# Designs tried in a protein design chat: VH-VL binders against Putative glutamine--fructose-6-phosphate aminotransferase [isomerizing]. Part 1

No score or structure here was measured in a lab: all are predicted.

Target 1, 262 residues: Putative glutamine--fructose-6-phosphate aminotransferase [isomerizing], of Saccharomyces cerevisiae (a2p2r3)
Amino acid sequence: MCGIFGYCNFLIEKTRGEIIDTLIEGLQALEYKEYDSSGISIQGDELESLNIYKQTGKISSLKEEIDLYNLNKNLPFISHCGIAHTRRATHGGLRRANCHPHNSDPSNEFVVVHNGVITNFANLKALLMAKGYVFKSDTDTECIPKLYKHIYDTSIELGYNLDFHVLTNLVLKELEGSYGLLCTSSHFPDEVVAARKGSPLVIGVKGKTDMDVNFVEVEYLDQEEDYLKLNTQTKSSGNVLAAAPVKYNTCLRKSPPFVHNT
Structure headers, positions and changes below count from the first letter of each chain, unless a header shows other numbers; antibody chains aren't numbered by Kabat.
F, E and O stand for the ipSAE by ESMFold2-Fast, ESMFold2 and OpenDDE, each averaged over both directions (binder to target, target to binder). V2 = 0.75 x the mean of E and O + 0.25 x the DockQ between their complexes.
[cut] stands for letters that were removed.
The coordinates of atoms that the task and the answers printed are left out; those that the model quotes come from them. Centres of patches stay.

## First folded at step 1 (VH-VL)

Design A01 (framework fv_iluzanebart)
Fold by ESMFold2-Fast, scan of step 1:
Structure A01 (fold): chain C 262 residues (1-262), chain A 127 residues (1-127), chain B 107 residues (1-107)
Amino acid sequence: as target 1 above (262 residues)
Amino acid sequence: EVQLVQSGAEVKKPGESLKISCKGSGYSFTSYWIGWVRQMPGKGLEWMGIIYPGDSDTRYSPSFQGQVTISADKSISTAYLQWSSLKASDTAMYFCARGTEYYVASGSGTYVYFDYWGQGTLVTVSS
Amino acid sequence: EIVMTQSPATLSVSPGERATLSCRASQSVSSNLAWFQQKPGQAPRLLIYGASTRATGIPARFSGSGSGTEFTLTISSLQPEDFAVYYCQQYNNWPLTFGQGTKVDIK
């Protein structure tokens, strides 16, 4: 089975090393006896850039891989959203290219981790390939970030400036099946999307005490479209955590006070 | 520790077949590529081909396509390089190397660099 | 295929001196470039990957720079053990290609 995990810090400075450690610890908490790959996505050295680190095997193989990149672990972030994934092969073979996260293009404009099944992925892949997208994996997941980029680019070409939550709703309308996903984008820094269809997705918020996780209440904005919004407002800044299994669709944006805007 | 151990030196005649090996240890063998690199006496390094043991995805340099076969046996963490019919021009040192995929801001395609190398297998082909 | 050209073919330097080695790609390889050291009778040793990232255990005197088509390996204060042949290698495109090598020799 697959597991997904996200970690955001907001107005609480964290180093790259602390962020990586938190993502790895989150994956270890989701540990399955027979998982065969793991990966994370975090912000790069440049503002708005996203990096992906992934490896087949145990989580220890991912840790070894990350160490080989000689990252500046002391680089500080006052705000950061990272996503992580563990996988047991159910679609696509064992290969680093088939590990999550998946990206839209070489510049990592959209990065996705996903759990579940996209039943119409073959049709979506064919349509995207016809539009010039190059697929590097055998997974159904790879169609998601590429679909994000296609819809985003088309909207820009037509003169529209879409918010991340509106863009996500358009992507979700094209996806069929039962799934959960987390998405980050260089076009929408300081934002992360958590979305689901069919399966539950759990979202947690960790306050200044860091002792307990407080779950943010959500409700369906439109049952037909599976679109949700957060109804709980937080006066204080905090950390946001999300993990499998998938339960709710939500779009998070960091702003003082911490509120969700649809 | 990560280690690649190659089979011993070979002395062969033209027309003979040969299969040399590269055994990995200290890491997940199916999670990394194994590349083969030729070094002719007194010359530089030439990439021959590469295999991902996890799914047997194999890629060859055009100069070596059809001249050699690369394979791997997951059960014993060993990769192979083989010739059906050796030529005198195949005389060289052959290295295997572990390839790791590179996924950073510049892209996340199939970018592979070599981090650990075997000691080399000397192959001499003479009549 | 992408052709990698190294210069100079041979570089003669004294211990303690700075050595600068160049590598040029026939087309852009972004930052997907590695540097290797090879001593006589030994396997190549990874020094730098991603054009500028030092591999684990490699001394701080080795540094890499460049992107696109022009790359440099610098050894800031050459030690006796640094006399070797150095190869650059691009891993941006298949087939993977190596430069011809630069021999760093004692003056």
Scores: ipSAE 0.000, ipTM 0.457, lowest interface PAE 10.1, mean pLDDT 79

Design A02 (framework fv_iluzanebart)
Fold by ESMFold2-Fast, scan of step 1:
Formats: structure tokens, sequence, C-alpha cells
Structure A02 (fold): chain C 262 residues (1-262), chain A 129 residues (1-129), chain B 107 residues (1-107)
């Protein structure tokens, strides 16, 4: 069992420190005594770069690890998407390399947090290793960001420019089993993809009139069509974490998906 | 005061097993990577592998993968380098070193970098018949 | 693996003179390069990391420069205690690799 949390601010300035604190607080709200590792991914100092911080132990161990980086916590972001994860070691064992988030390559071109079981991951891993990808963990999740990179690179080589949600649909077509995932990419700054199949996913929405994050359970309506429905209690947009049909994943962008044209 | 203290010199015969140690003190042992470096007599330095004692995550240089085992016991702040069957070619000085703990960003993204700023005194291993 | 090549193999200079040591990488290592000093019978000592940043306690006479594939360590006024072997090491790619070393002799 795992906990997944994401936080995005759109057109509402937040400092790096505020973003990190929000992600850590989100994980602490989801913390269960059986969870034994955690991690987050946020934007780095260079434009479009992504950083990963992860550690075994309690969430306090992750906070201590992040403090070693001496990050500029006052750096402002008017738009930012961060993802976070806390995990119970059941698949891949308790090793720092097995903590989420997982990445596609040393440049963190694609970064993923995941809950669920990818039943065909061994076959995907073999295919990706044959194509030169180096795996650092024993977890099934690591095949996902590497599959993103493989499909992305192949599409670029063939002359196509894919939207993040289209790329995600191609990735999901290759996955078997259950999943709830969040993905960010240096190629798609200020966007996050949320997708799920067979696993519950909780989505938080923070409106301009609401200071607190409202968590909404995503309903799986049609398994044949991989459809998800938002049961929103919030009418506002601004800071949103959303999931859409697995077939048609929602990319959270600078323009919130719920903005009404007036 | 950060210190790494290694075990004493060893004289062994080919085929024997051996385990040497590196004890850290003066810092949080579980929060820093520890690496092992080999130096053959009269030759240069070569990386063998690294370990993160907090979770025993290990990475080996391809030349040493399967040849040695790196481990750590966090209850006594000690890292180990072990051979199941020594060869004459294992005769060398072995150093342990601690990563700086300082994180840097690679120009194309971010990740961990390994800068080893504290070193043990070395353990001389002689393998002869 | 990235191959690090140092030149010259041996450098003999008089005390007070400038010493210049070179290090070449077989492919780009950005600025992820360190310099170590090793005296006879001792463990290596970190001098410089990030190609040009002096480690704590390292005298100002030691300076590093370069990026990509070409790197230089300069000792502006060589002292008797600087007799040692100097190694460059890349930490851009796994596995970490050292150069073969440059021996500096004080005449």
Amino acid sequence: as target 1 above (262 residues)
Amino acid sequence: EVQLVQSGAEVKKPGESLKISCKGSGYSFTSYWIGWVRQMPGKGLEWMGIIYPGDSDTRYSPSFQGQVTISADKSISTAYLQWSSLKASDTAMYFCARDSGTKYYVSTGSGEVYIFDYWGQGTLVTVSS
Amino acid sequence: EIVMTQSPATLSVSPGERATLSCRASQSVSSNLAWFQQKPGQAPRLLIYGASTRATGIPARFSGSGSGTEFTLTISSLQPEDFAVYYCQQYNNWPLTFGQGTKVDIK
C-alpha cells in the first residue's frame, strides 16, 4: 500500500519552501504506521529541470534529507506541479533506490509516483533493457518513466510532437494490471498527468476562496473505456489535482481546467 | 570531528575468505554514502563500489560486480568489504571514503553526485602462497 | 566507462615555481571533476571539486579550471609539502573513474 499526493499552483505565487511544506504535510496526512519510505519531486533551479528527493524511514527522514541540499526556499513559482509518495515496502524490498518517485534517466526527463501492480513489468523491463535503459531498482514502477522516455524519443525521431496527455495514453496502452499514478516531465513544464485503472485515486482541489485542500475520491465508472469521474465538492479552480478518463488523461496546465469563460 | 577508522593489515592465502571494516564516527553514519577504493602496489586508484548505510543500497563498479560484497551495520556505524575466495591479484591497499553529503544539480537535470571528502587510513591486504 | 588520461606522467619543478597538470576525459563530464593529492603512505586528500572549487582547508595556490573534456590543476608556487601524486576523477557517470596520476617531484 502506498499514498500518492500532488500539489499544483497555477497563477498563484508560491515559494519553493511553501511548496515543499505543502507536499510534506500532504504526505503526513496520509501517513500510516506501516509506511516506511517517502519521496517528492519538484522543479529544480534550472528552467524545466526536475529534482527528486527520497528516503527510507518516516517522513521526518525525508525532511532531514531535503535540508542537506541547502535549497533556496525563497525561490518563487507562479506555476508549479509537485508530486509525492509514501510507501510500504512489499515489492522490491526496503532500499532507497526502490522509493518513489522513479525517473526515466539521470536528467529526470520523466518522473513518476505510482500505486498498484503492473503485472507485465518484467516483459516491459526486458524490452527497455534491450534498448539500453539502465534500471536501478527492483520495483515495477521504474518501467513506467522509462517507457514514457522510450515512446517520447521514438515519436520525436519520427517527426511527431505529442501532447503530454496523448503520450500518456500511449504509455497506458502498454501497461497491464492496476495503477494510480502522477507523472511530471521536463518536456512538459507546469503540467502533471494523473491516471488510474483499478486503484482508487484521491484528488485534492484548492480554490481561490478556499484555503484548505478538498480531497475528492475519483470514481471508476467504465472499466472497458478506462473512465474516471470527478465528484467535486469545490466549484473553484486555481490549485488543482485532477484525474480524467485513463484513455483521455487530464494534463494540469497554467490555465485551470475549470475556468469559466465570462 | 569526522573520522573513518579501518581494520588492520591482513595476510592471506589464495582461496581464503576475508572481511575488512571501516568504522565511521563524528557524524550521522546512516546519512552518507561510503565508498571503497582499491590501489594495487605501485598503481593508481580505482573505485570498487558504494553503499548508503541507512538502507544498505549498494552500487558496484562493473569490474567488481560479483567479485566482492559491500555491506554495513548501522548499529555499530561500520561498513564492510568482503571476499568469499581471495586471489593473488587482490593484493592491494583498500581505502574507504565518505561522500560529502552535499547535493548538486547536473546541467540537464538533478541527481546525486559523489564527492568523497573524508578517507580512512587504508587496509593493506596481501594474498600470497 | 569514461577514461581519464593525465599528463605528464612525471613533473619535476623547483620550489616556488608554477606547476600545471592536465586531465582529459574520453567524453564530456561537464564540470563534474575532482582533484586528489596522495602523499607516500597516506590516503588521498580532496583538493578540488566541481572542476574549480577548492575543498575546505586547501591553500589558495591550488586552482582548477576547465569543463567538458579538458581540465587543468595549477599550483602557483610549489612548496616542499606539495611533493605527491595528483589524481583527477570524474563523477559525471557511473562508474566513477580516476586518471592514472601525475607524480610531482620537487627538485
Scores: ipSAE 0.000, ipTM 0.474, lowest interface PAE 12.3, mean pLDDT 78

Design A03 (framework fv_iluzanebart)
Fold by ESMFold2-Fast, scan of step 1:
Structure A03 (fold): chain C 262 residues (1-262), chain A 126 residues (1-126), chain B 107 residues (1-107)
Amino acid sequence: as target 1 above (262 residues)
Amino acid sequence: EVQLVQSGAEVKKPGESLKISCKGSGYSFTSYWIGWVRQMPGKGLEWMGIIYPGDSDTRYSPSFQGQVTISADKSISTAYLQWSSLKASDTAMYFCARGSTYFIATSGDTYVFDYWGQGTLVTVSS
Amino acid sequence: EIVMTQSPATLSVSPGERATLSCRASQSVSSNLAWFQQKPGQAPRLLIYGASTRATGIPARFSGSGSGTEFTLTISSLQPEDFAVYYCQQYNNWPLTFGQGTKVDIK
């Protein structure tokens, strides 16, 4: 029902406008019929800050929303990770709060786009609400960034300094179901994590037109779980595109070159 | 491009019912909140309530809960503010405004009024 | 509810001079604060949102600053068209609340 898309540039300068255009074009490539909502997350004006833009309706509604903020589209980024999402709802009409990306808190410490089903969502939501997290939507996706923040905060209180991939492994252990996700965080400003459980996830790497640049790190938890760490701190430069298929893999064949997880 | 057009001025007597309107155009009406703001003569702005037309989720200021009804008809991109029984103290200018998110916050719960209707003057006198 | 207090109630300045308007929240609203301009007989106009971001079409002489509970709107060189009432508004918590307004008039 959903499509997820990520775009990272590594040691190759891109302007904010170029990044937004790439994310929007990626979402348009995933659109085989009219979607009910779309959204993106990109770096803000402040160091390590993350912004979220999302809107119901066609992708043109999201473009209209973004244009209202009069962003400095010429702002350059030597490294940047952005994530994006489109959704086809089973219900008529969507609230903006139900659109992806979802966040952990008003400061956007963790931002997630997600495809698939989290079967233990209701139990996780109840536990997180008991711990003071405020849920704005009825989607199962919203429990994911809030779970990230809860585990992150608890680990810090216990004296741990977690790498983003270790944190993601801890989150995946708590999630049940079949899903794919992309996560960015203000605590890990030059990284994006891509993770899946039970569902295929496609990650692409693009360098110079005639060369393959391998700056993708793949770490596997076990045979049933795949985890991919994308790191802008690699010495190799290039562009990284990641996409998860919608139901029946309809978006996959229209996307740029990708790595298929088995 | 984006425009909110409100219904015309009203002169009513205490006890009468009234329904004023706010029609949105130039944007996806079901994708933005519509808020209502009261301004009494010579006074400041008071938020009354807000509706999300896509699902009719409605929230009221405690001061206006039970005093007014906010509704929307998404088929004609129009929001409404309604009184069952007007009082002289309801004399005011009433503005509708579109609630839009800003670039730092998640949409749907954090918003700012970026476009305003021209206002509807309601006078309630005996 | 969060109470928004603006000061001064009235500010008299000459054209070309700097005007500084204050807004205080009774509890933290983070950066979820907007500034509006209202001229007599007109609807309010959004100037600033997110405490410091200018809305589209708003001149560079308008700037906002602050976070948490203390906020400032600055007009660096007042023009004749800037004489108006200015309102701050928090959108961090329900219910949404406005300040009482600061009237900027000519000396």
Scores: ipSAE 0.000, ipTM 0.415, lowest interface PAE 15.1, mean pLDDT 77

Design A04 (framework fv_iluzanebart)
Fold by ESMFold2-Fast, scan of step 1:
Structure A04 (fold): chain C 262 residues (1-262), chain A 125 residues (1-125), chain B 107 residues (1-107)
Amino acid sequence: as target 1 above (262 residues)
Amino acid sequence: EVQLVQSGAEVKKPGESLKISCKGSGYSFTSYWIGWVRQMPGKGLEWMGIIYPGDSDTRYSPSFQGQVTISADKSISTAYLQWSSLKASDTAMYFCARTEYYLATSGSTVYFDYWGQGTLVTVSS
Amino acid sequence: EIVMTQSPATLSVSPGERATLSCRASQSVSSNLAWFQQKPGQAPRLLIYGASTRATGIPARFSGSGSGTEFTLTISSLQPEDFAVYYCQQYNNWPLTFGQGTKVDIK
């Protein structure tokens, strides 16, 4: 069982330290006991670059791992999208390589956190391996960012210039099973995709000043796969949270939410 | 029902070793930190340290570092507090309590929700 | 280490009267403050956490307020079973620290 959390700030300045703390606190605020692994992905120092930090053990182990990199925690971001994941141990597979987030390649062109099961993972992995992709983990999740990269590269070669929304729709059409995921990409800076099929996924929006965050399950009823694209290019400011708790016992719909989308 | 049950009262002489216990039940023992608190006769409460039973990660309050050993045996859902050589000044009530997490970088925890009944330790010649 | 100071050391009140207990932190602890009740021979009992949230099963007459460095526990209509020692505890920074306690006595 896994917990997924995303945090974006739009036209409201946050430091790297504040962003990291929000992601870590978001994971802890999900229905919490000590987890067996966790990780986050945030923007790196180079423009449009993404970094991944992940570790086995409790959430404090991830925090200690991040501290070893001596990141400039005072670096400000007026817009930023980060994603996070935590997992309780299941039978086997408690290795750092099996922790989320997973990436498409060493340059982190696509980075994914995922909850659920991709039932056609073996077929997708075989296809991607035949195309030259190298898998480093035993997870079904790793096929997702690699599928993103394959579709992206193929589309570019054919002369298409896809936006993140269209690219995600193409990826979701190839995935089978029940899942929730968050994806970020160096090709689509300041954007995050939240997508689901069969599993709950909650999006909350917080205004520029302190206020309560209202959570709702996101669903596009005319598609079997449900997703939401968030874009920081709009002039409206605010913070957006996306969360898929380890377990769902109660409806999380409250006051009407404001969802930032393109 | 969540419960923390501590071992019974102890009467010891200075220089003797002692190990007292705190057994958790009704929850996932390896998913919570266990803390130890000392209360000297007629005095207030003092944090001694905490342990995560899943991997035995242990954090001591500076005043207790090197004075006691905190350990846990996850196979029997039991945490321990141990002295290699007791002193008369160790006479106190000792409580165990649980919390959901600890952030090493900040030192923050969550509140301690369930407490054991206490173990009275008396050290006299 | 963060020093927690409680006042008064002893408070004498009659049943049915209001009791107000103060707790001050030497530096900000945000809202990461808990209140405990302890009766002779018993373990501490959690009353309030997050400065103002009542723990499960705690009567409505107990309320907490404050943030940062100044905190208050109020018992609106003191019952005979409320005569005890009350401790505040910060959980914002390691090492965790308690106040010295306020003893609530019957007049």
Scores: ipSAE 0.000, ipTM 0.400, lowest interface PAE 17.1, mean pLDDT 78

Design A05 (framework fv_iluzanebart)
Fold by ESMFold2-Fast, scan of step 1:
Structure A05 (fold): chain C 262 residues (1-262), chain A 128 residues (1-128), chain B 107 residues (1-107)
Amino acid sequence: as target 1 above (262 residues)
Amino acid sequence: EVQLVQSGAEVKKPGESLKISCKGSGYSFTSYWIGWVRQMPGKGLEWMGIIYPGDSDTRYSPSFQGQVTISADKSISTAYLQWSSLKASDTAMYFCARGTVYITDSGSEYYVATFDYWGQGTLVTVSS
Amino acid sequence: EIVMTQSPATLSVSPGERATLSCRASQSVSSNLAWFQQKPGQAPRLLIYGASTRATGIPARFSGSGSGTEFTLTISSLQPEDFAVYYCQQYNNWPLTFGQGTKVDIK
């Protein structure tokens, strides 16, 4: 039993401290308050870098871990997408490596939070390990960001310039089971993808007071890639996080170079 | 201050069971991996497996999967390596060693088996 | 599994001379490589990890370099206590694997 949460600001300036506070408050508002680990991923100090902060225990342990990094909480972001996760261990024990988010590599090129079960993860893990990927956890989740990186690197070698939606569709084709996930990438700044198959996604909605968060279960189309965006109303008011499914027809043929994002 | 102390030398016959120990002290036992390394007489080092005592997550080398069992008792800060039935080919020095989890400034972590502290070794002799 | 190959098998060096030891991985291990020193009758001792980071208490004469598949351990001015067997070890993939060792002997 896990919860996932995303928060984006788009053309609305927020400080790092405000973003962290919003992600943590989102996690605290999740039902089933007996969680035993949590984590977040946010943008680092460099424009395209991603950082991961996660810890076992209650959310107070995550706050203590974040404080160890002496982050510049006043650093402003005009656009930012953060992801967050809480977990209650059933099997696989309690240790930092088993907490979400998981990453593809030490540079955090792809970062994922996930709920549900990837039933073919053992086969995917074996293939990825054969290709040189190092697994530090026994979670099924860890194969997802590593699969993203493998497919991304292979597409570059073959001369393709995939956008994040197309890349996500290729990853989803390899995953079996029932799941929900959020992914961010240093290759796709200002973007987050949401995907699900048979699992609920919990979306935080900020009330009139910025400190209030309400959660709503949202049903997405099965096997469709999704993009989390701030709509124009959310952007102007800053009090709603929206997730909208976007249909994307995949074209694996070589495409002209694109300028993506802002 | 940090030390790993292993159990004493063993002389056994083929078919006998054996459990050797590695006791950690001077650090948070549940926050580090404990690895086991075999060294056959006059030969090099072979990694056998590793355990994270905090949650008992264990990883084995394919060459040792099913041949040995690695376990830990975090209440007494002790890791174990066990054989159900010894063979003459098990004659070797067995080392335990502490492995670390590397965490970058960006919060990214991945396994680093630096084996920064080692036990003194347990010599196991199996002969008829 | 990733195979680690060390060369030479034996290196004969006089005290005060430079020793260079090589380690080759059968596939890329990034910088996830460690070097260990082992003296007869003793447990191995960590010298270098992350291909080039010196472990705590290790003298500055020991240095590591390389990435991917080719790695080098250099001892800039060999001391009498440095005569030992040296092992490289990759920790990029499970299972963890060691090289066969390079024995550094007095000339």
Scores: ipSAE 0.011, ipTM 0.455, lowest interface PAE 9.5, mean pLDDT 78

Design A06 (framework fv_iluzanebart)
Fold by ESMFold2-Fast, scan of step 1:
Structure A06 (fold): chain C 262 residues (1-262), chain A 120 residues (1-120), chain B 107 residues (1-107)
Amino acid sequence: as target 1 above (262 residues)
Amino acid sequence: EVQLVQSGAEVKKPGESLKISCKGSGYSFTSYWIGWVRQMPGKGLEWMGIIYPGNSDTRYSPSFQGQVTISADKSISTAYLQWSSLKASDTAMYFCARLKYYWGSAFDIWGQGTLVTVSS
Amino acid sequence: EIVMTQSPATLSVSPGERATLSCRASQSVSSNLAWFQQKPGQAPRLLIYGASTRATGIPARFSGSGSGTEFTLTISSLQPEDFAVYYCQQYNNWPLTFGQGTKVDIK
């Protein structure tokens, strides 16, 4: 039905143009005749924002839309997490508002791409609307970033200081159905969440050595040893993110070059 | 519009404790790292450490690990730099600055600085 | 840690002349290099990031170039308000490190 793709660079400089091209190339690898909308989310021109670019039609329509913004493609990032999506509408009725990524609010505090079905979305939407959230689309996906925002704000109000991974576990407990998702947030820079339930989801890591892309079963990526294990097991020639199936939900983040000491 | 405002100048004796502040306004405080920079009189800039107010993740320069404590109170959009026992060698101007991404952006907004003088 | 070395330590330039400031890293920092201007009694001001991108509000006479280990800041037509100390900073590796500064004086 849908394809999702994410690209993160850590300790390896990429320009905005290279990041956009990598996200679009990832979507093109997933593109079939039936896909009829696409979108991406990347860091904006202000260092304080996440931007969303999305359009109906083929991936070429998204590329043309992005080109109209005259973005500074030479802007460098040594760390950046971008997410991307391409969709096939099963019921018809294509609207830009129904394309992914979806956001939590006009400031894009949480941005999500999603594949699958959230079977309890109607109940979640009713709850969130009662809390003042404004929905712009007919998708089940839009409840996810708004649920992230609601749980985040409530936790802050109650005095909790949540890591992105902990916040995600709280969100996932409320979601029913079969899905895969990627989430980025202005509150958690240099981090991307990858989560799944019932649906396949693949993540990978690219190191400084030459690599070949392999499907690798990953048990757990929250530990340093698991990060090193994944990097050792993959090989790639070029700039493509290595692929591995996600067995457990995970949050990828940048770590300092030293061993961890608390 | 976006700004960081630091606490006023301090004059202290060796052995005293001190906590200086850096208050952010005009932006989402929990979405940016806050870093601390020392500048000794007539010298250049030295990086001390950085904190992410959203989860209080704190990283120190090896030269400053154990010498100072960096903290933040996100309810009042304020970061802190603290000494348990000051030395004369701590006499310096201290700046705070914000950073969007840990390894991928530059410090774009700076506080005005807090002058700390430690003498007997 | 990566050591940043700036040269010259002091540069005397007449108004309207071109000033060229150098920054060298002890190992590659890619293009993750920023330039700051500091005037007496003031906080540093971001001029350039990503080695060559001007920050918001920075005049076109300021330009940056270089990658890897060798970087240059150029002020094409020095104005009286440009005499200051200039610092380079790498943000490629932790800990973040600054150069020792280049003082630009108007002759």
Scores: ipSAE 0.000, ipTM 0.381, lowest interface PAE 19.2, mean pLDDT 77

Design A07 (framework fv_iluzanebart)
Fold by ESMFold2-Fast, scan of step 1:
Structure A07 (fold): chain C 262 residues (1-262), chain A 118 residues (1-118), chain B 107 residues (1-107)
Amino acid sequence: as target 1 above (262 residues)
Amino acid sequence: EVQLVQSGAEVKKPGESLKISCKGSGYSFTSYWIGWVRQMPGKGLEWMGIIYPGNSDTRYSPSFQGQVTISADKSISTAYLQWSSLKASDTAMYFCTRGYPLRYFDYWGQGTLVTVSS
Amino acid sequence: EIVMTQSPATLSVSPGERATLSCRASQSVSSYLAWFQQKPGQAPRLLIYGASTRATGIPARFSGSGSGTEFTLTISSLQPEDFAVYYCQQYNNWPYTFGQGTKVDIK
């Protein structure tokens, strides 16, 4: 049971400091019951790189950890998607390695935050380990970014150039259980994928002014299994937020291709 | 405001080398792909290749692989298209264009006319 | 490579009339289809992307529809400034490919 949060700015300049502050504030807004670990992922100094920061304890412990890295907080981004997570350990699993986000490899090609349960994770882990993937945690979540990388690499080797949402569809077909997740990738900069099955997810879009109305495009795989590709219909500046509180139990109803949010 | 400004028209002889440029401004140059598109006189548009300046990932259309070199210098927000040896069949208008991470291309340079004749 | 075929090659319509342009892909490109307008002596201008999403600043008379292999660009009430060549382009598979263009003449 976890809290997830994502933040994207699109065609509006934000500094790294502003992005970090927004992600931390988003996690604080989701704080329900005491969480015992948190983490975020943001772009590195080059667009092709993603950095992960995670820590056990309160959200303030994560903020203190990030401050120790002395990052260039004034570095600007015209477009950027970050993801964030808070975790509640159920049984003997409070370790930094078990905190989200989880990654696919040391280069952070795919980074995931997740809530819920992947019921077939043991089989997926065994298959991925046989293919050379090294697992660092005891969580079911870690199989997700590694599955993304395996499918991505195989597709590239076969000569296919997959869009992030198509890649996500292929990943979701392999996952069983009830879950919500956000994924970012160095291969798909300025994009975030949100996907769920049986878990609630909220997406908000904010324009620069009340006159700038932004829409999010929603692509469904199944009524109970879906993924969301966040795409603004206009090229005007905007911000996108996504959050999934674990205390709700809702199903996604049949919806139009576009979700209108002010 | 977003702009792509291309270098001026060129008149060359077969066998000569040429390098044309496309300078981006008003956006984060390393966050978008730059594509090169050829249009022969009176004909349609054809993709030559694309480059991501942030990591120099470059992809060529099969018909242009080995015929041209695409590069970028992110320190001056400029992309390049280069020929080692021009042919008369290279006579065309060459456009650069900027693309989103979602891979559609939204802004275009004004074009560089290249004429190759003896 | 994916071959894009546009029809008709030339379309002549009176001002105020509806113009319908077709684009067919040799294999599915999902919704990764864009439409461009090119006026004589000018660079192409993006009109539609994602098969149906109008680009910023593009008049409401332009609309796109379709998915998979069959796509349509509609201009509901043709204006004199709409005289141009229109190109469809798929960006689902590399190499990206354009159709040969449809020339719209205003009578």
Scores: ipSAE 0.000, ipTM 0.394, lowest interface PAE 17.8, mean pLDDT 77

